# Designs tried in a protein design chat: VHH binders against F-box protein At1g48060. Part 23

Target 1, 365 residues: F-box protein At1g48060, of Arabidopsis thaliana (Mouse-ear cress) (q9lnf6)
Amino acid sequence: MKPQEEEEKNENMARKRSKSSSSLSIPLDIATDIFLRLPAKSVVRFSCVAKHWSSITTAPYFTNSFETRPNLLFFFKEADRFFVVTVPKPNRRPNESVSHTSSQILDSYQTPYPKHSCFTIKTESVHGLICFQRGTKPIVWNPTMRKFKPLRKPDKSWESLTVFLGYDPLERTHKVVAMPCDKASDECRILTLGSADQESWRTVKTNYKHHPSRGNRKNNYGPCRCINGVLYYLAEIDRHRLIGKFAFLGHSNVKNSLPMWVLEGEKKGEWSTYNFLPLSHYDRRLEFHFKLIGITNDGELIYVPNTVFKTFEVIYIDPIRKTFSLVKYEGVADKGFRQRNGLGEDKPLRGIQYSPNHVETLLSL
Key: E = the ipSAE of ESMFold2; O = the ipSAE of OpenDDE; V2 = 0.75 times the mean of E and O plus 0.25 times the DockQ between their complexes.

## First folded at step 10 (VHH)

Design M5 (from Cc with D30S Y99E E107W; framework vhh_gefurulimab; at its last look DockQ between E and O 0.02; V2 from the best seeds 0.00; counts 0 for: pae E 6.5 > 2, placed apart)
Fold by ESMFold2, look of step 10:
Structure M5 (fold): chain B 365 residues (1-365), chain A 121 residues (1-121)
Amino acid sequence: as target 1 above (365 residues)
Amino acid sequence: EVQLVESGGGLVKPGGSLRLSCAASGFTFSDYAAAWFRQAPGKEREFVSAIYSGGSTYYADSVEGRFTISRDNAKNSLYLQMNSLRAEDTAVYYCAADEWGEYDSSWYDYWGQGTLVTVSS
């Protein structure tokens, strides 16, 4: 078969697929359902090769319906580039209390944008988006679409702020919330993403002046969560704690328990506390080499290595079932990955940040 | 109050040169990234060049090799030397500043009023 014959056959097939015909074409709703089942990278590639497919995959109803299962993001800057790696959450095995497995990464990419350090503090991943701060300027990131959207400062007179990201499931919109954190205030700023009329900050008053807590760079998350359109965060009024604690990360020096506070019965506001075994209970060596960064939507504690050199291993602990899983992820940090990406082979990767529970989304910023 | 004021625009023949200036006031200029953008009639504003507080420079592909950005922190001034001008360079040129600065206009909070550059025979 000659290249000219294959090219003509491919052109003929493309012409037939691009022309609508009741007897020969796939109905639009079936084609849409097929695309909703594809990986995000495949949807993007198909959108680039055909105008008809692009009109399907860029429509609001499609982008609002397309999300993947939660994964762990691993990202850092080095060599004037921004690196992003997506690793899958391991499948649970009901009969194993201890497991050591290997898995492949799902995806990785690098980009020269942004070129400067822009990640001082970040939010949790919320419906596929992450919000960062560069000083007092919020920046929204869609890791799937590889896009950053800087937002205007909420108030040019603020010297400090804390940024939160939420999602309103009724409106199906993301909200960015900014609060001054240098003094108690009864005002905050809210911006709704995706609306031209709502892409400005509006002032919202609260019932009380309060001082919200800021995020901690080392812990990857601040003491806040967005649950079903409600933002919960730690605050003080005159040294009185007013907002109940969410699950928080234990320090590595906790000897025989890992305290975690969980909101139970959201409608009634009931609170419970749980004490979980620390990492040192499972293996004392791991306590000094791993740190807790969060919890999966399934309730598993996630520990990542303090340094990532030649291997990348993640520990998942189900504190209720008392199971331990160590997963070695192939295709990152190794010699091949470093050579392909122009990274040094004789030093750890630096400045790594993690976002558990990240879903892929085609939402356009 | 932060203020950026451009000057040096005008009419020039193709192949000619102009030097644009931007005077900054109301902030410590040496701590800021500074950039030039331009907007032709009926078109979107586009990046031309940036210079960061550490002195690193960046250029759009369409102007690289012809335009030179520079800054004088002692005079709180930003400059754009424009050589080998073409008709496509006709636009209003804007000075911009931001603490962090990138090549996308959405990163810059402070803007000048613009100065018109016209390249025609």
Scores: ipSAE 0.019, ipTM 0.469, lowest interface PAE 6.5, mean pLDDT 72
Fold by OpenDDE, look of step 10:
Structure M5 (fold): chain B 365 residues (1-365), chain A 121 residues (1-121)
Amino acid sequence: as target 1 above (365 residues)
Amino acid sequence: EVQLVESGGGLVKPGGSLRLSCAASGFTFSDYAAAWFRQAPGKEREFVSAIYSGGSTYYADSVEGRFTISRDNAKNSLYLQMNSLRAEDTAVYYCAADEWGEYDSSWYDYWGQGTLVTVSS
């Protein structure tokens, strides 16, 4: 068999191998649908793999459509590391008044953070973004994208301010609202995220001079809730009048009650006070070890440990249904977690902050 | 390295005055609230006064009207003017920094070593 026939066979085999890596170009619509069904972490990873995928995942139509279940975000700083843990909210068990369950974490990561910097959470997660405050400077954080955006001081003259994070469903934009909290004022500053003028605070006047509550870092991080584009927050007008649109958990000097203020109807401006059962009602031993940090979207009170050592448990209480759920989250603060993350074994986790009702967003800051 | 260094402590007679200073370094002091705490012998550390990053102040009831907290951000310094001193004001005074200026000492991230103030006849 002549040498020429072997060369032709080799060329034909080489030509057959060069054929169509048909780059399975997934149609844009199909790709979009696929990505919308993926975990945020996966979407982010895919966006790093190909530019065309990145173009899809960064497009406004995609980012606006991307939705996740609300979870509890747990984060803390250790030295020059910022730790973020996502724990799932358990499903309600309608038939059980008292439940003890275990759950795994959904995600955890760490990012570099300046060693000698502090931050305090000011708001709950609002459509996937969290607002911090460092002194008089707000910081917007996207936990999913692991990005921080420091903002300028809203007003140079303000000595003390509070910030709220809202979402405008019509414009589909996040807005940061800042108000002085040390004095009554009818001025607020609003910054719209994603706008070309991202650094400009717009001045808006309110109808009344008031000062919003700064919140209590020890308990809850801010008496503010954004519902359907409206910010509900606790404010004081002349020492005695609470102005807000939404229910706030109040501080009561009464040892055995958890007061909740509810605005009954937008038109009447009437407030109702509800007294909920304290944690001690369910278990007296827990009252000294857990603190209230907020309310889930579905109306459950969230209690977290005062100190986190080897275990991490969260208590969910439905005050209406009078249900109690203790959830132990595995993989948090335990020996394995600490070893994996290079944390000491005999020290409590310090400076833990929480953000309830956290959803993931792929928005670029 | 973050440092808070107190100075100005000493012996003073009842009714006298003293001014404490705290020098901050290693962080952006102007972004933080600052506070004074004190600890008397055999007692727990207690809140004295705090000043917000912008200058708003608040005081413990026990020192209200007698003490004045102030800051100079350009100098990264915190001050406590103490007037009408009493024997019960005797304590080690600590400078602390926090983002919020909390009443609760457990929230403060940075502390000085303290300066002793003794009020005695």
Scores: ipSAE 0.021, ipTM 0.410, lowest interface PAE 5.7, mean pLDDT 82
ESMFold2 (binder alone), look of step 10: mean pLDDT 83; pTM 0.843

## First folded at step 12 (VHH; framework vhh_6qgx_2)

Design N1 (from M3 with S53E; at its last look DockQ between E and O 0.02; V2 from the best seeds 0.00; counts 0 for: pae E 11.9 > 2, placed apart)
Fold by ESMFold2, look of step 12:
Structure N1 (fold): chain B 365 residues (1-365), chain A 122 residues (1-122)
Amino acid sequence: as target 1 above (365 residues)
Amino acid sequence: QVQLVESGGGLVQAGGSLRLSCAASGFTFSDYAMAWFRRAPGKEREFVAAISESGSYTFYTDSVKGRFTISRDHAKNTVSLQMNSLRPEDTAVYYCAADEWGEYDSSYYDYWGQGTRVTVSA
């Protein structure tokens, strides 16, 4: 390459991009449709080019409509650095019962980490946002826009709390719900993100005193799910466990199947079970090296390695069609990734957390 | 070098109390969650309690909930375990551990103390 020509080309392109033309007009519907299909980082880059394009990508219709396909979010902490990697979910191929493939990561970055925060106490990814806590202060995270937004404490008198994140599909807004977690209460606090006239906590009384159950944080199941504007969570009433509306993935002490409980009648507490083939059915060796962390929106079980050292592989199992897919993700955990990020090469990555079903969102925090 | 030094173990009658302490040095104490694990003779090490970096969250295994209290003192760089209503089943060597995430699984902890023995007699 000739450096002089490349420098001149770069300057000319920048000047062209910054200059608007009054004679050129692209219909809003066409430009909007094009941008809605792009990755979020491309949309952000194009928004820096001209006021016309920035007007499209910042308009309420665009930001409310923008979504990408669900991905697996992989993140971990080293000292004061927070590393975030986004990997694509593979497309399912018909009639293929076993596959081994490779895929590139979609994005990776590092950012300053809010100190004294516990990432193992986090919500699932809900319409592109994740909420976690620093003490009793909830913190909303938009991994796509790489922003953390601390929220006001729900109640200054609470010594502990659990947060949930939900999405109201009619209002197209996120809601943060906080409940005391160390004693039963019949009240919670709700905050609507992006609400007019300042974001504030509203008190809502529940039908009975309870507190949320903590769940199994090390397997990344989470204690709750938000489905079509309804939060389902595990709770405790008078030392008794309450099981709400959700898919419960259990560990079987029998290697022939994995039970899953699904609440069939929301006000009746009815259940049905579904039996799935265990990981050992596909390869007996994998049971000791992988753990179940969740299920995709398409109904696939997601297994991740217990240890991430030099390679990163994820297993996707469709329990209905009984298919198996192992994907090796390139560009993470390997020598190149570690060198680019100043990570040690002789230790596994520590403190890894996963958020399946993560979509990109341009929501401004 | 990182050091975790436990103290306060000993012999106690059932129903009695003990307070374990762990002095930490060689790392920025406020950046780490602290935990207590225990190992009874012939058994694997099990999680007992953890406290977040700020001290805002505490976690307990079910068998000790309501009887044990974990706390930390940032001025002294210590973590403590107040053990009340002790039972013979609590007899074990207790280990102090440190980790950035405060996980229940011992495999996440890189820093460990030498252990202090607690014996609860019937």
Scores: ipSAE 0.000, ipTM 0.231, lowest interface PAE 11.9, mean pLDDT 71
Fold by OpenDDE, look of step 12:
Structure N1 (fold): chain B 365 residues (1-365), chain A 122 residues (1-122)
Amino acid sequence: as target 1 above (365 residues)
Amino acid sequence: QVQLVESGGGLVQAGGSLRLSCAASGFTFSDYAMAWFRRAPGKEREFVAAISESGSYTFYTDSVKGRFTISRDHAKNTVSLQMNSLRPEDTAVYYCAADEWGEYDSSYYDYWGQGTRVTVSA
């Protein structure tokens, strides 16, 4: 058998081996579709496996399209550990006025933090991000990605400030708004997350000098809401309480006039603060043990326990439908949870902060 | 250019003391928490101590509590680690790091020094 035939066979085998690495590249569209259907945790894992997949999962079109159901996120610090737990919102049972159910946690993890670090939640979860404040520095947190991004102080001269997190639906970007809160001011700073200029605060003037409320550590998710690209926050002008409005109108050079709605006193528009305590309608005892932390997107009031020992129960009340739902979440604060996490059995979980209506986002900070 | 330059490392006997220093430049020192990390031979880098941007609070890994003291000098843009009662287990390359926030997790630190070697003999 002539030496030439062996060389051709070896070249043909080498050519066949080179052709067979047809990397079964899943078409981009199919891959995208698959990933959009996966849990966020899985997507993150896959992104770590291959650069190609990472390119998909980090692309703006993907991150913007990735949607999850709103859940209840809560977190707490124990010693040098930061615990994060996600629990599912119960499904509405329209036919039941009172329900008692149990549910499992969706996700739980911990990260190491310095013992002296205290994170005060300043904003609700806004499209999957949460904003904290430490001193005069904002911190943006992506619970899904388990990443924190400390931001620079908006203004070096500011001694005290409050921060808000919003989402611009037109630009599809998160924006952090900072305002001084030690004195009445018409200045605010805006930082757009994800922009090339992520480190630069843009100065915006408000229509009026006002004193935005900073909130306190006892407040669950701060005195701010972002609704359809508009920030609503509590502020004061000349000792009058008002709701500030800040609209994210995209790049429009329009002097973002923050229309402030002054809740003027008694005579003209009686904003009757209906202190509706729905819990009192069911069991007065519950009022002593539970506290209101917020409202679901569906209109249910969320009550959480004042103190968490062995069980974690959340009450959902629909004031319109007059429904009461008590949900016991298994795997939270129980013996198993404590053992797995090296927590003591006889100590209550302290300093739990809650973020209702939390959705997952794969946004890279 | 951001620079963190460690100094003060060396050989010391068990029970002895060393003072490490880190000189910072190229960034606003007062805006950053400063930390010390260490990497022992064959081990991963571990947190040792940190000090807040204002210096108002400090925190330490458990193994060095009561023995090590972190401090900072804003006028000199320096952070120091006083190490007392040194043990052979403290033998490592010590790294100065800067972070706007201050974390246990080294992945959050933006700036790192080249390190200074500390050797504690038995």
Scores: ipSAE 0.013, ipTM 0.338, lowest interface PAE 8.1, mean pLDDT 81
ESMFold2 (binder alone), look of step 12: mean pLDDT 84; pTM 0.861

Design N2 (from M3 with S30D S53D; at its last look DockQ between E and O 0.10; V2 from the best seeds 0.00; counts 0 for: pae E 6.2 > 2, placed apart)
Fold by ESMFold2, look of step 12:
Structure N2 (fold): chain B 365 residues (1-365), chain A 122 residues (1-122)
Amino acid sequence: as target 1 above (365 residues)
Amino acid sequence: QVQLVESGGGLVQAGGSLRLSCAASGFTFDDYAMAWFRRAPGKEREFVAAISDSGSYTFYTDSVKGRFTISRDHAKNTVSLQMNSLRPEDTAVYYCAADEWGEYDSSYYDYWGQGTRVTVSA
């Protein structure tokens, strides 16, 4: 063996050895598997420790593979602060018709009241993102990464619009859909998230001129759902009524039943009515203190308290299996939480909005 | 019982100024964002301006930016709209409204004033 060849061979071995052992005691593929099983906040913290860990958590394979269970996200405001809390959805209990349990919150944080997200209407949470709007300017929020991304206006000439958020499971991309709502229209604008070149809006024609519904922030169930890459939403074709409904309706003055409208046939646009038991069937006392805010992807109705003071309880009802679950969440609204966050103890939480079916995502906006 | 009472409307020449005021009672003023909406003859009600519950954040529709200023006084439970460089297009009935978040859509507001009329002559 020649001296020059031996020196280069030794240099290469030393370089590989030092590179493989300097910052990582565990093989990279094993570290990746460990990180995929951690909560999102732990992944973020570990990514701040070293560049090598950040390389794992920012890779496309990791961000596309990272999944958490669907949770209930809620947020509220106090003065100049914006509070975000995540609570776990209860596990399915098929052999329990009635359940009363306690649970801890998963995460909470606060930020200064953000300039660009004030005065908005939210979409439902779709694969970890929520879309607000500020006037006619859409704003995308990733609650996991604690980031807001304002988007360009869909059309400078529109005086009002409604946004929807969808997810294409084949492309694994989010799409923001904007429609004018000051007049019936057969045009909408679509923007695909995920690259700077894709921040342009494209025009898509719809089959009917219609008015989309903006949703009702106070009842917290949106007028739309994205299912398998198809966006379903409520709209008005006749100014006197809504006739093309996709809805899970909960709050009604009908005492014996809660109607649910379901699209039965795709070719015909047929609808059926399904009735399920109201909250009062399970406990009449709860009807006056809880409100329906939405439905989980598993078909469970979600009821939250009308007022959140010192306790926070959520009711989950499966109307098909006829199960009832009440969960008391500890670590929110109680004395400890209020003291830690500088909140008044004698006021209910203000401006609460709920987002069921929230999963954590590491998607960079 | 919640009450919002607007005042300060009137007739003014183009280029002039007016200051609208809204006195609030019957609710905890400090917990609510406040907004002004307007309805021109023959048109639907439109958003003009809003101010957050703390007063730290304000937002304006594009047509009034730089000309109108919204403010609030927590000691007097009052929201004001200073309107400068008025144009005939600003002619409308102006409404004060309250909401916990300060929304752009008028359908979200549960508390409204009766309105005060502003007429801007060419």
Scores: ipSAE 0.040, ipTM 0.511, lowest interface PAE 6.2, mean pLDDT 72
Fold by OpenDDE, look of step 12:
Formats: C-alpha cells, structure tokens, sequence
Structure N2 (fold): chain B 365 residues (1-365), chain A 122 residues (1-122)
C-alpha cells in the first residue's frame, strides 16, 4: 500500500473528524425553546449528554421558565422502598355531569427509603417541591429530580415545631418557615432555599403569639397553603382557631413583623357552608370508600380511595358546575404494577400520601 | 431487620396493674413515634396510646386516660405502657407499633410487634 494512500486516509480521517466537529451548535434560544417543551425527564437526560446542554438546563433562567401542567402526585412506602407515581388530572368535560374515564400514569419510580427521613407529607407541592418533617428537622424533596435535602433544625431550643413551604414570587425562591407548636410563640424561622452558601435560618416575629397547627397524615397538607406568595396556615390563640397569614415580600420588604390575620372562630359557619355536594349525592357508598384530599387549581374537589387494592380511582367533583368525574388510573396497584415492583398481590397499598397540583421543577436542591 | 418485641403481658385481677414493654431494633428509634394498640376478641384493633419521637407529647384513647401512661427510653430503645386500674374491658392483645408521625389510625404505622396478651379477670 503506497505511502500516499495512507496520507490520504489520514487526511480523510482528519477531515471526517473535523467535519464531525461541526457541532451543529443549536443557538441558545432555540435550544432553550426546545428543552422547555420537553418532559422534565427528557430534559434531565439531555443534560447528561452534553455539558453545553447542562449549562442551559441548570441555568436559573431556564429552571424558572420551566413549567408543567399540574398533576396528581402520590407516593407510599413499602418496606425499604419509596414509590412515587404521577397521574394526570383529566381535562374537564363541560358537557357531562357524570363521567367515568380511564387514564394512564405519567411517571412512576421507586427509590430506596432514605434513612432518617420522614415521608409524612407536611406541605402541599409548592412549585414542584414538597416539604416533610422528621422530628424537628425539615426535609425538602424534589420529586422530579428525586432528591432529598435535609435541613438543619431551625432552633436548638425548640422541642416541637411545624414547618411550611412557600414560594416567593418576587425573589423566585422557595422558603421554609418553621414555628414552634408546643407553646404559643411569636417566633418564626425562615430559610431560603438556594445556593448552599446562602441557606440560613433567619428570625422573624409574628404580631401575635400563637400555636400553629402541626397537622397529621389524615389531613395531608391541610394545615397550610401557599397562594401567590402568601402562606395561610391553621393556628390557635387561646383555644380559638385562626388562620395565620405570612406574606413573602422579598428580602427588602420583610418587615420584622408578619401580619397574622385572626379569623375569629364564630363565623366558622361561612367556610363550612361550602355545600360541597357530598359524595353521597352521587352514591352513598362512595362516602365510605373515598376521602377528600384537596382541591385542584381549577376548583375541583379531589377524592381518593381510603384503601387501594387492585384498582386506583380518583373522583373529581366540581362543586360549582356540579360535575362528577371518576377516573380510573391504569397501571396503578394492578397485578402488573405489583409484579413489576415486587409488591404483594394480596395486600392493599397503605400509607399513600397525595400531592395535588404538583408541577415538575428542575431545581437542584 | 426491624423488630418490635413486646413483653409484660399476663393475667391480672381487675383493679390491678401491668407494665408492658416494647424493645425496638433495626430502625432509628429516636425518629419514630411509638404507639400501643390493642385487639380484643371479636373486635378490631384500636388505638391505645402514642408517644412522639422526642417523648414530648403523649396521646391516649379516652377509655384509658388517667389509667395508662406511655413512656419511652431513648437509651434503651424501648417504649412502655404502664397500665393501672385495669378493667375486664382492657383484655386484649397489645401491640407495639412505630410511626414516623404518630397517628390514631393503625394503617399509618410502619412497624408492628407480635403482640402480648393481657387478660384482666373480674
């Protein structure tokens, strides 16, 4: 083989190598647009393929712009495994008063049950994050990224506390609020989630000494809601139930005093009068088998089964439109699901916790 | 492996006292609320008492309030139920359980013991 042929082969290989480096540099704007339209799972995968893509998907401008449809997230523990399932909320069918539909799951995964973690839901899903509480320590969870972040105890002296998760729309940051709940207190601790170097508990005083409600598993995240940067939470003053209000006004405007709105208990009647058409209106038997867990962003009440065995059905009721929708989610709790996940066939799934209105976030904890 | 082992059950006369103990192993005891449940013959399992992870809070079913006391020893990983003024209606198998939160509903508890029998004679 003549030396000239080897040189041509080497030049052709070099030219092929140089032509292959025509890294079709997708313009940043186009790449960003493409990624914003992809499922979170896909975005994460792509971020692992190229550093350039990773730089885009991890940038604050991207993570802040990444939006997904609210879905129903639920999770449960079985032995040493933690199961996470996302199911879609069906679209409203305005022309049907009663509907029965079937839907597939959007995503499911399992992970080892983290040691020293409590997976009792403490907060609603707030911009894609969920907060738990293990004893006196909060744990923040990103279901999309499958990451848990234990936080430090807010105050060493606190023996009992409750935690809330909020989102500051101005700063575009998540904030964890902690309050003692064993005694009436006007002290709060706030931790802003972000860069590791900036995470610290700050002290804020409320206008009144009060007992925030800790909640329980039965009430799910009932004790607290974050709406447009304001935390609403259940509290007690002198055995009177009230709703606390905590507004996130950015770092600059956080006056040392958190306004607490005390709804004096006597007019409890007006909030209770949401004549939620009881499940019994549709079927008396449903009341025994389903429980209310929350409300969708579009105003539908969400009922989930008390016990999940072979099927997983969710009821959505619009109290205004008086619509009833039963949705059977395929691939949940059925034989196939159980077999794939090494779950027993004859045992109900227990301890299922629910997060309605869950959105995905690519935020790194 | 997670283990909850109950002890202290037995036969006692009405008005008498028993102390149940549960030894926990295989999990981070200090992070879990501990509870006692009981199941009487022909009845469903019912909540008796619970103690928070820190031990700061205790909960009781109404029928045992003032008579039963739940406590825990963090150093020994044990939970105890002191039962005083026992009544025939307290006759049951008593179960130790562990939960991350502490609930009245048994369905939320992750770990269970095998139970210890308490019989209260008239």
Amino acid sequence: as target 1 above (365 residues)
Amino acid sequence: QVQLVESGGGLVQAGGSLRLSCAASGFTFDDYAMAWFRRAPGKEREFVAAISDSGSYTFYTDSVKGRFTISRDHAKNTVSLQMNSLRPEDTAVYYCAADEWGEYDSSYYDYWGQGTRVTVSA
Scores: ipSAE 0.017, ipTM 0.386, lowest interface PAE 5.3, mean pLDDT 81
ESMFold2 (binder alone), look of step 12: mean pLDDT 85; pTM 0.868

